# VHH binders against Radical S-adenosyl methionine domain-containing protein 1, mitochondrial (RSAD1), part 5

Target 1, 237 residues: Radical S-adenosyl methionine domain-containing protein 1, mitochondrial (RSAD1), of Bos taurus (Bovine) (a5d7b1r34to270)
Amino acid sequence: APGSQRAALYVHWPYCEKRCSYCNFNKYIPRGVDEAALRRCLVIEAQTLLRLSGVRRVESVFFGGGTPSLASPHTVAAVLEAVAQAAHLPADSEVTLEANPTSASGSRLAAFGAAGVNRLSIGLQSLDDTELQLLGRTHSARDALQTLAEAQRLFPGRVSVDLMLGLPAQQVGPWLRQLQGLLRCCDDHVSLYQLSLERGTTLFTQVQQGALPAPDPELAAEMYQEGRAVLREAGFR

## First folded at step 1 (VHH)

Design N10 (framework vhh_7n9e_1)
Fold by ESMFold2-Fast, scan of step 1:
Structure N10 (fold): chain B 237 residues (1-237), chain A 122 residues (1-122)
Amino acid sequence: as target 1 above (237 residues)
Amino acid sequence: DVQLVESGGGLVQAGGSLRLSCAASGRTFSSYAMYWGRQAPGKGREWVSGISWSGGSTAYASSVKGRFTISRDNAKNTLYLQMNNLKPEDTALYYCAADTTYGYSLYEYDYWGQGTQVTVSS
């Protein structure tokens, strides 16, 4: 029955962060982005989806997509309010926001908390600055660790960190040392992700052109197994 | 709650150097990404450089990359722009800006300074 339906809601943020390191400044981010109009669209989308699906209770909300930490906290608040009006959103529901370390200062993180966010997923990906450059990340390891410390202060026990494995030329030993270093700075959850070479990305093109070696699936599998063992030994889930 | 005051501008000959400073007042300087922008007479505002809150990440417009260096001293609440090998086309009003988001090039920044004039003669 419709009244028994329960759901997790995914809210997609369509914009990505870009640094002007490689091309003309004016081409990187659209001027005239009307966030008020986008906010209205996200509110209408959330309410329409909930009504059409017959969902009565929303047990969790996840803000993902491009770079959700670029969104105004007001937009996040408006979406959560719309959800609460269309369905039952319990006060202790998990509301997670994906944050890129370069788009989430302590002040911005606090504002998301005030808007209704109660969990953070921080896309760290690596503690090696060369690997971060290869991934096209705009943050350094120093910036990421500072953002992580602020996140843990503002959302104690509710911060997850994403770490990537299986990068071209990456080796098990150095990666495990990186993971162990991260665990000294993280007290919540760590998620391990294997690199997927997506067609149309810079990494895919560099591998195709022979500038980078192709990822090794056996090495990636070894990293994952060894990483899981390190996490278990340290008490992480 | 940050106020920004630029200094260090002036007249310099092509090939010369200048160092700009931006003094920030307020207790939250270290929580902001900082930026340098410029505006030449008759032109719109142009992004020049950005630095993350820790100083660990920097970015530059292609027109200044290799010639300009951005840095910050969080203990002194001060942002710097070291400008080397200046060209006549670098002539502009230079201003600093602060934002809670790093990496945004054309987004409206939270706070802006009034600017300091840089003039480069041929």
Scores: ipSAE 0.000, ipTM 0.317, lowest interface PAE 12.0, mean pLDDT 77

Design N11 (framework vhh_7n9e_1)
Fold by ESMFold2-Fast, scan of step 1:
Structure N11 (fold): chain B 237 residues (1-237), chain A 122 residues (1-122)
Amino acid sequence: as target 1 above (237 residues)
Amino acid sequence: DVQLVESGGGLVQAGGSLRLSCAASGFTFSSYAMYWGRQAPGKGREWVSGISGSGGSTAYASSVKGRFTISRDNAKNTLYLQMNNLKPEDTALYYCAKEGSWYLPSEYFQHWGQGTQVTVSS
């Protein structure tokens, strides 16, 4: 795997099943999307980027964006094959797919594994159904935990869970209890993300109109610091 | 109209082999990915395997990887699934599907065939 440059490759999936209230784009899956055409575009883009950049070795691949778990496992396989043809993609490189619990059935997760995915990032975001509704999520906490259990069975030791903090009216104590509850169901990596209010989102508009209180950045910072302490005490990174 | 007709199913003993075929018509076969799915009694539909339009890329569910092989003959507009070392849990109605613009798990397989029954005795 000698080469002039090493890189991580980000593959952007532009569609969501439903528009998230905190997302900064208005894309959801249109009825007329030709995935074969999108696959060709992703393959060409990956090949072109690798050819023009001088990258000889790809250390990791990350499928992110809207909801990559809505993509055909075949599209994922085609992109990975294109990468392997254009540069060296080691067999033990990390290939991560972001999954929304709504579109991540056990059979689909297994198919992604067969396609070359060896790590999952599950967008749980919250264990509180009211918070999930606020975020515009299409899954319940119960559904997400069932998806997490199946993901851990199929990808043992290679599942990360995303948890959001800094939501409107959210408080440190209740959020820490939520985190501790999650850790009882997950012994892998947990990623903490702070809510960002971006112009053009439904959530931004609701806060602007006074329908929701503005998130408190100082409480969010406190949640992050205390959350990291909880993760460290439990042996997580 | 898009038409998909599966064949090749039957009764086989555990450890045996079967080859399924899917005859496709009504679209430019080589331009679309094709899939095999299955539905066992009392269970939901599950994805089994997929193959690119050119045949250059394939993918498999972990439960069948190493035992099943998907292939296609674009000159004959035919999709195949070679099933080896069959297990009782492989018993299901097998159907092929054309790549579609899917949005929900229930819409993953568009233009579904009628299916061919595979029964594996213990």
Scores: ipSAE 0.000, ipTM 0.180, lowest interface PAE 17.7, mean pLDDT 77

Design N12 (framework vhh_7n9e_1)
Fold by ESMFold2-Fast, scan of step 1:
Structure N12 (fold): chain B 237 residues (1-237), chain A 125 residues (1-125)
Amino acid sequence: as target 1 above (237 residues)
Amino acid sequence: DVQLVESGGGLVQAGGSLRLSCAASGFTFSSYAMYWGRQAPGKGREWVSGISGSGGSTAYASSVKGRFTISRDNAKNTLYLQMNNLKPEDTALYYCARDSTVWIGYGSSEYFDYWGQGTQVTVSS
């Protein structure tokens, strides 16, 4: 069906540098990636879906999934070019890339900007090194904040950060202090994500075996509500 | 104008099976990728499975892969989730969802722009 329908496009990057203990989408870390082949597949998928859907205008593009900041900027550029050929992609369209601090060097971020990316979503997850280790993250809080500062320099006013809540042994007070500290370093937007303890993950196995306490749903709910209040008070969305 | 109505949930013993259905209306069903998500008590929303508009491509969360099968009947504007070998940890409210984004590749974000009220699945040990 032909149409002038407006849409947002989600491009899924399936690979991670390291499997996260809480992530269940990617149970594997592939050995070698034929990125040229993956790039061709993403281009074909984008063009095909836009033509089949009848979408004539793409208002935003989001590169998400595993760790899109591991992708070549050439792959990002090729997908955006394919979108612009299949539909109208306005120059002021929001093009967001999800980035892991471990793989988001200043030069790589600048290359994504050159490829057409104009907004970043940074998966910080925590400012506590013990919590980052629990989540299987390879970055320290200090390293992540340095990456955030560089991202803000390259994408002023267009950087959001992801912060997790509801982790095993996590308490409301210390987590709220993390959030308040983060807000002093953030530009625009903070997303709060509750940990989902999923069967088949390393974290789930550790809780099941009694190596870690189970997350407390009441504390997680309190963190979410109080965190949203802190965000509103500080003028964040 | 978009409406999604789930059905088929219930109480089942571990190792059992259930088939969920989602009746869609208010949009051209075959033009959209469709998703199943779930939310267990006290937890955030989790993506479970996705299917392309044509049904030619499917994706599953690792926790359900090999046990759940997503399918659709575009002539009936209906999405299905066949759940086999159910475990107590599958206990959740299951949502049928349509995202405002056009799905490329496998998987999807945990939050959907539009979903139904959900159907409760409870698996007893």
Scores: ipSAE 0.000, ipTM 0.165, lowest interface PAE 13.9, mean pLDDT 76

Design N13 (framework vhh_7n9e_1)
Fold by ESMFold2-Fast, scan of step 1:
Structure N13 (fold): chain B 237 residues (1-237), chain A 124 residues (1-124)
Amino acid sequence: as target 1 above (237 residues)
Amino acid sequence: DVQLVESGGGLVQAGGSLRLSCAASGFTFSNYAMYWGRQAPGKGREWVSGISGSGGSTAYASSVKGRFTISRDNAKNTLYLQMNNLKPEDTALYYCAKSLEWLSDYRGYYFDYWGQGTQVTVSS
């Protein structure tokens, strides 16, 4: 029956549709946002969509989008409570939060755990400081590894690391060395993501103006295939 | 000690053809993707074409697709751009570039990693 269907819920941060006149939408950095107002928007959205969709069971929740680790743990808790009120949210459901190392201190990660988060996806993206700067990240590789170690301590066996491939000017050999280095520091979950150039980003503008070459699809394919082989050999998925 | 040296430019009539070459040294050529870019007088650089290290994959800017062909000879460490049906708007200084490894303190354009260029002038 429609009312017995199961669902995974994706919560986008920052989020405030036009129906929430007091919200500002910025997919890169949520600045000047009244978080109490945004929390009210997210709660109403979650409750309304779940009730209207006829979903009775939510098997997983993912907080993603811009930088969910910038959100107040109270906002995360409020959304999860709203989900539990509108549908069944089992105690063993996966509740994942995407965290940027810059905004993921140990105390903040612990607070997300208290709010109901039980899995972390750490947006490491690269172990090369030059590549991190090219991606517009505000953390160093060393800072990211320290955040990863703290995340693994607080969420043992439940931390995934995101590593990007196919960046402009990136080569297979150096990237594979980054992956191998990461596997010495990581738990059992690594996700490989290919760069997609989005209009309106600084990377897109630099490629369009000739300052950076376009990503090479064949090199990206080589990275992915060889990266998958390295992960399989190491017992990762 | 990376060096990229472009050649093959010149003056040609609209509808004509030219083949550009880029001689590479100081690195293992077949391990790097290679690119052609161009800069018209008084304007910024524009990406033109790219080719994978093996030569198995190529990409082109929409303005040149169907007219230009990028290729490479890894045994000779040379990148090529075959330009057909040239138009006056193709007039520019053409540069080759290898896949770059940026420095930790990079803050924008990195011109040192591009060759000096070869001038192409297309008359109407």
Scores: ipSAE 0.000, ipTM 0.107, lowest interface PAE 19.2, mean pLDDT 73

Design Q01 (framework vhh_7qbe_3)
Fold by ESMFold2-Fast, scan of step 1:
Structure Q01 (fold): chain B 237 residues (1-237), chain A 121 residues (1-121)
Amino acid sequence: as target 1 above (237 residues)
Amino acid sequence: QLQLVESGGGLVQAGGSLRLSCTASGFTYAMGWFRQGPGKEREFVASISWSGGSTYYADSVKGRFTISRDNAKNTLYLQMNSLKSEDTAVYYCAADRYGSGYYSPSEYDYWGKGTRVTVSS
C-alpha cells in the first residue's frame, strides 16, 4: 500500500582509503574534506528524506557506499540521533556498517558500537593474498581474519563476511577451499557476490591487454550454486 | 593448456651461484619452486604471490635464495647463492592458477618438467 510507514534507510559514504582495482573512479579521501560539513549534510539529508517520505518507523539503517568504516564514529552517531528524532528507531532495529579490514581496528569497531552500530559487514573478499592484491586490497588474509575475530568478539552473532567469486582464472575447486577455510573461522552470515568486470577499471584493462584471462560466467554461476550449498550444509544463511 | 618451462640449471661448485627461470604460457595467481634430491621426497623451496608482495622460504634456503617474478614476461626466478652439496636436486616450477597454494605440492595445479642442479664438493 502507498505510504507504508515502515522503511529501511541507506546512508551513502562516498570515500574509500584506496581506489580498488575493480572500481571505475578514485575513491581516495580528497585533501581538504571537511567531515564536520559532510556530517551536517548527512544529518540534513536523513531528516529531509524521512520528512518527505512520511516514514514513522525505521526498521533498519545501512551505512554503505565506499568505505563507511573510514567515517568518524561521531558522524554515525549524529545520523542515528537525527533518525531517532525524525522517526521511531526501535532499539532492536538493525544498524549495519560496512567495514574494510584495513580501517577497522578493534578500538574503532568498539567506537562504532558505542555510536549505535549493532551489525558489521566485513569486506574480506578473498582468503588468498594473491587475489587480494589483484583486487587492490591493502590487507592480507591473516590481517583480515584477525579483524574478523575482533569483530565477532565485539558483535557476537552479528557479523557478516563478504566473499567474492568469479575472479579472472578463478576455478570452483580452489574457491570452495577458500570458502570452507572461511567457514572454520566464522559464525553465521557469509555473503557471496560476483565480480563485475567494468570498463575503465584496472582489472578491465588487464583483461583487455591479455595480462589476465576474462572471467568465466559459467564457472561463476557454478561457484555461486556450490557455495550456497556449502553454506546451507554448514548452517549459514 | 598452461605450460611451465624451467631453465638455468647446471653444474656448479660449492659456494657458487645459479639463477633459475620459469616461463609460464599464461596467467598464474601464485608460483613456487620445489626440489627433489637423490633418494629424497619432493620438498618446498620458495613461493611468491602474484604481486610479489608476499614471499615464503624453506628454512634450509632462507638468506641464500631469493624468489622474484616479472609478470610482464610471465616469468618466475630463483636466485641461488652460496650453494651447498645438499642443494643438489631437480628443481620444479609450480603454479597455482586459481587461488592459494604456497607450500604443499598438492595445492599446485601446474608443474614444469624440472631443471637439474648439481653442486660439486
Scores: ipSAE 0.000, ipTM 0.117, lowest interface PAE 17.9, mean pLDDT 76

Design Q02 (framework vhh_7qbe_3)
Fold by ESMFold2-Fast, scan of step 1:
Structure Q02 (fold): chain B 237 residues (1-237), chain A 121 residues (1-121)
Amino acid sequence: as target 1 above (237 residues)
Amino acid sequence: QLQLVESGGGLVQAGGSLRLSCTASGFTYAMGWFRQGPGKEREFVASISGSGGSTYYADSVKGRFTISRDNAKNTLYLQMNSLKSEDTAVYYCAASPYYYDSSGWYYMDVWGKGTRVTVSS
């Protein structure tokens, strides 16, 4: 039964450089945002919610939402410290930060590591610049691969890369070439996930209005099956 | 109050697949899966944001498991492929009933009773 005083903590960073076309959860960064005030707010909220919930142990922490790599490493450190003060946060807890290549320089990634982050998820999404443009991403494939290389150096064995499949007009052959290209640049973990069209997103609206073809579920299934085979043959799990 | 009910567990052979479901009695923000193997502490498996736009996976399951949700049905899924003996565990659905968009916090503090998965050779 419940009665466990344990929880996983998801910290939502509400801002992003630009809203992604497939994400309904992001907000643009307002000009002149006072991050010190936001940091104080997050710390107080963490302590208040842990107190009200009765949680005594936090098993893991995830920084996600808009673009968590835009946050100051000091804000990340302050949040983790507040959690550790309000509940038990084991030293070997999984602390993951989702990073967008446009805001994840090597120096920033190193600072996140110093702040307590011990896992990184790089939102690569595609190696095709046209597909990145479709998704509303602000980075190029080349920029993303440079960020990946730096992340792998700073977090060896603890970097995952997300590659999306099932995009409108996407074909199996070209997508498999993207995956094979990625495997030449990545020895860690690769996560394949299918695009899900969410109501309220720009991408959903474009498909509904006929500006983009609807994703083909059979092609998406074929991509996933072939992608899994490629990953298994290359020794990725 | 919010209740979670897991289903889909069972016995499966190594290399096989299984899909777990979790139905919530009402609206949830973030949701996730955790598991506890024999003689082990509960560990994180995967989580998904309220919109479904962000997903997180434990390294041990990345590339093999896929988390998804259907918000119209208040249902969370875990598609488990290429199952290994070390995946044997009771799988727990978890949810956060609270979200403060000005603060950005989700706590996975609502838990189901679990569903048992046994992977045999």
Scores: ipSAE 0.000, ipTM 0.081, lowest interface PAE 22.8, mean pLDDT 75

Design Q03 (framework vhh_7qbe_3)
Fold by ESMFold2-Fast, scan of step 1:
Structure Q03 (fold): chain B 237 residues (1-237), chain A 121 residues (1-121)
Amino acid sequence: as target 1 above (237 residues)
Amino acid sequence: QLQLVESGGGLVQAGGSLRLSCTASGFTYAMGWFRQGPGKEREFVASISWSGGSTYYADSVKGRFTISRDNAKNTLYLQMNSLKSEDTAVYYCAARDWGTYYYTEDEYDYWGKGTRVTVSS
């Protein structure tokens, strides 16, 4: 708990290559971002958080937010080094980096591994190219699966995949086929995320303007329940 | 165990103002306000990063509500101006742990019991 001697640390990377259509937080990669300055800010923030909390042992670190895989591996290494200097970061601690398939080449993933990352969360979201376009993703299903294969090769048994449900016009049967197909390609963990249609998002505006049908909450609930059953049958949690 | 205690709720006339406070029993990372009106789902109102450098608002409250925090006091604030009858709800303070939790349904780990705000005409 915050204020105790042990903690999990969340490191927020504030930039995305492109704004996701379901995201209500507008964070773009500005042209000419000074990553050295951002690196210094992240280091200071991590050290300050640890000092204020009195934490002496960091059990896990998660790099999330926008698109952490766009960060330099040197920035990741600098933050982890700062954490290890301010508190004890055990060698067996989970250090997870959230990766967008578009910015996660094999050489880049390997460099994150060298920097101290030992687990990846791949933001796949869908195996349907039309759904990926709807979500504002820049990758294709094929590109995402290629990135997943590379990630699993470099981090065997330590890659989780995010799959979204409850999208406009999405049907239970085709979505379950996507999930079952994904499970044949995934070796560790799959997270199911329901689309939340929130004010201030591109998707909310498109539904309000009649450009997209409203998501059906009954179908979303059915997808979630059926998806959980499929995951349990396949030995996933 | 981290505890959050909200205060400042009450009855106000439409067009009026209220300031809500939430005091945490210890350190918190990101914090936010949610609300639940009669017969409605709980909805997001506003959130603030640890440093206060990033704030986020639901469209329905932008320009009317201001979120802020005082880290020295472990206290979160919500300044509510130009209140409307549709702002009537129980307001909940929420805090994020330094977690590996990345669930999009609800990313807050600790919740207060809520403070009631009633806006009348």
Scores: ipSAE 0.000, ipTM 0.129, lowest interface PAE 17.8, mean pLDDT 77

Design Q04 (framework vhh_7qbe_3)
Fold by ESMFold2-Fast, scan of step 1:
Structure Q04 (fold): chain B 237 residues (1-237), chain A 120 residues (1-120)
Amino acid sequence: as target 1 above (237 residues)
Amino acid sequence: QLQLVESGGGLVQAGGSLRLSCTASGFTYGMGWFRQGPGKEREFVASISGSGGSTYYADSVKGRFTISRDNAKNTLYLQMNSLKSEDTAVYYCAKDFSYGRYLGYYMDVWGKGTRVTVSS
């Protein structure tokens, strides 16, 4: 029956600390944003979605979008409470928060845990500082690895790392070395994301103007295939 | 404005069990238990989300302690089993918790604590 429908809930956080060069929909978080009002809106959205959809059971929740780790843990907790009130949210449900290393201090990560988050997805993207600059990231590879270690301490066995492939000028060999280096530091899950070159982004403009070479789709496909093989051999998913 | 009141502490034999309670004067989101043993720094014990859907434990208590909550009563619980002498401490409940000694942005209310003594 429709009222017994099971679902995964995606909660979109629209703000970033700094706009990434590959992101089109993310916005800079303004100083003094009224998070209490935003929290209220997200709670209403969650309740309305569940009511209109007839969902009775929420199997998992994912906080993604811009930089959800910039959100107050109170906002995350309020959304999860709204879900639990409108539908059944099992105690063993996976609740994942996407975190940027620059906004994922140990105290924030622990507070997200208290708020209901039981899994983290760390947006590392690259172990090459030049690639991180290309992507407009505010963290260094060293800083990101330190955040990863803290996340693993607080969420043992429940930390996923996001690694990007298919960047302009990126080569298979060096990228596979990055992946192998990451596997020595990450013992849970690694997600491989292929760069999508979106119109309206800084990267799209630089490629269009000839300042950067266009990403090679064939090389990106090769990276994905080789990367998946490395991950499977190492026991990752 | 929010107040937290702990209860349930006492003297217990090693291997025994004890249940701590913490009653809040209003609704709280995340809640946690911390403890401070004789001559030691305050340390994290366990935390629970506002919904009760997620729980986290310090390695030293995992498998022995269970955190739970009753939101209708605004009450947090810590069920302590297989108690050891090293569990002797004053136990504090806290709202807007943070892991470790420096609480930072997310810790603004603490209870007065309840004493647990585990005898050999």
Scores: ipSAE 0.000, ipTM 0.113, lowest interface PAE 20.3, mean pLDDT 74

Design Q05 (framework vhh_7qbe_3)
Fold by ESMFold2-Fast, scan of step 1:
Structure Q05 (fold): chain B 237 residues (1-237), chain A 118 residues (1-118)
Amino acid sequence: as target 1 above (237 residues)
Amino acid sequence: QLQLVESGGGLVQAGGSLRLSCTASGFTYAMGWFRQGPGKEREFVASISSSGSTIYYADSVKGRFTISRDNAKNTLYLQMNSLKSEDTAVYYCAAGYTIFGSEPYDYWGKGTRVTVSS
């Protein structure tokens, strides 16, 4: 029965402020983008996808891709309105937006909330400024923590954080202290991501040229196992 | 302008321990220790990232020296254990914006002298 058809919707935002040093795929960097035109395209794509799939109920929406927090909150609102008109989008549906601390001011986060976003995934990656520079991030750890605090204020119990492990010369003990520090100021979800060196990235080239030591897979494995244990003991999913 | 001031140098017997300190006049990202012994080029000893999560050591000091920092005090430390006569050098504190193994740093202290006697 059509009324029982349920789905999760993924909305792709194609633009990044800057290509990350560990990313190795096509991304558009904004050059005076006509966001009104892009907004119309995203609305049409969402409506078309729902019509072609025959979905009657959308249980969750995820705004991902490049850097969705660079999008106008008006664009997010327009997409969610289109979804709600094409299918049933319950008020308790999870609507998650991926945010980069650099583009996620308190006013923007509040505007996303007003647009219908009710969950945030914050791409923190590291609490170490030197590691953030290595990863090509434009925010400092202080700025990221400030963004996290504001996100938690606006979206209490509904903020997840991404943390990377396995960076060149990164050590288990200090990284676990970083994770434990994060858990003291974080909600109920933390995702751990191992750094992958991909051919064609700036980071791969620096390691290949000897400018940076290669990541230690033994330490990365130890970090992952110990990190999972810390998260489990703290009740994080 | 950022200023770095080293302290803790002195005369110590082989097998002994010594702790060096470096106080910065403001916030620093990456910090490290370098040394220059008699008749030698300046060489890398250890470096540490802004939060302390990433650390590099020269092979010659690995397992004997420990680098650490206290960001509330803008202070870098080098705990030197099992000192050898080969560790005799002027020790320099350095600060930069990236994790360094042996590359130039932006800011340097004036150095503190360590002499290890047999």
Scores: ipSAE 0.000, ipTM 0.167, lowest interface PAE 16.9, mean pLDDT 77

Design Q06 (framework vhh_7qbe_3)
Fold by ESMFold2-Fast, scan of step 1:
Structure Q06 (fold): chain B 237 residues (1-237), chain A 120 residues (1-120)
Amino acid sequence: as target 1 above (237 residues)
Amino acid sequence: QLQLVESGGGLVQAGGSLRLSCTASGFTYAMGWFRQGPGKEREFVASISRSGGSTYYADSVKGRFTISRDNAKNTLYLQMNSLKSEDTAVYYCAADLWSGYYPAEDYDYWGKGTRVTVSS
């Protein structure tokens, strides 16, 4: 928004449980990561950014990056406390955490809720196990849907799901069937993401070498338009 | 072994209302209603998410039927208003333990059905 003393704060968690095949992330989970040191750095960065920017009110906080659900709930709590000390963080502000289904147990999700998280974004990506394998995901569609159900129990009406489109060999009909199935299971926002092939990724190399067909950008655009229409018709934001 | 039992069917005049119920013997994730008229294939009517926050309807019933659930009672409901002769069918309750899809073939568990007859 122009000239606003209000802000949305993005907190970056730099580590992943496993490197995704579509990710250009050159880091894996190091053994013995010093989370206390990382927590101190995140706290200092948040306070410094708010102080230098002159922001007086933080409308939302988003924990993203690698796999934020691997972070300690204490780290999340410390960052939120630092934000509340440096600026006004309203009780009704959205505090979202990105969660990987594999690392989001019910007890861990409840602990994030206690730390101040009031919304979850679950990286489902696909309901097709072959597509999940292609994307390098470590969970099955069934495992992800179980995690989604538990998340919805703990955060009713406050769980969004990420779904990808435009995968190699993917067709509109089967993908719309996935979306329709997902809508029967979701109680909040669904985000549609087009696959982006980036140089240096495993997927890019496999397409370049002819091991996988190249995604069709026109077909992907049609899928996105039809998907958005289905979401609007069903009343999803 | 999950059991689904439908009830509430009967004979009603066109323009009337009926409420169908389906009681599950245990936990269910996604649930829905399907129907089969005489000499027709089974068709989708409505579905509802685990929490009840998301509902999906066939175009032919949209605005007339309302699906809801009471998880404490393991019961699914279908409130049918402004009934038409074309709504005459056996109505089936369907459930999945983890997920479900719109097509009938994707549901794991089915009830035996309850008959609805709408007279002109």
Scores: ipSAE 0.000, ipTM 0.146, lowest interface PAE 16.9, mean pLDDT 77

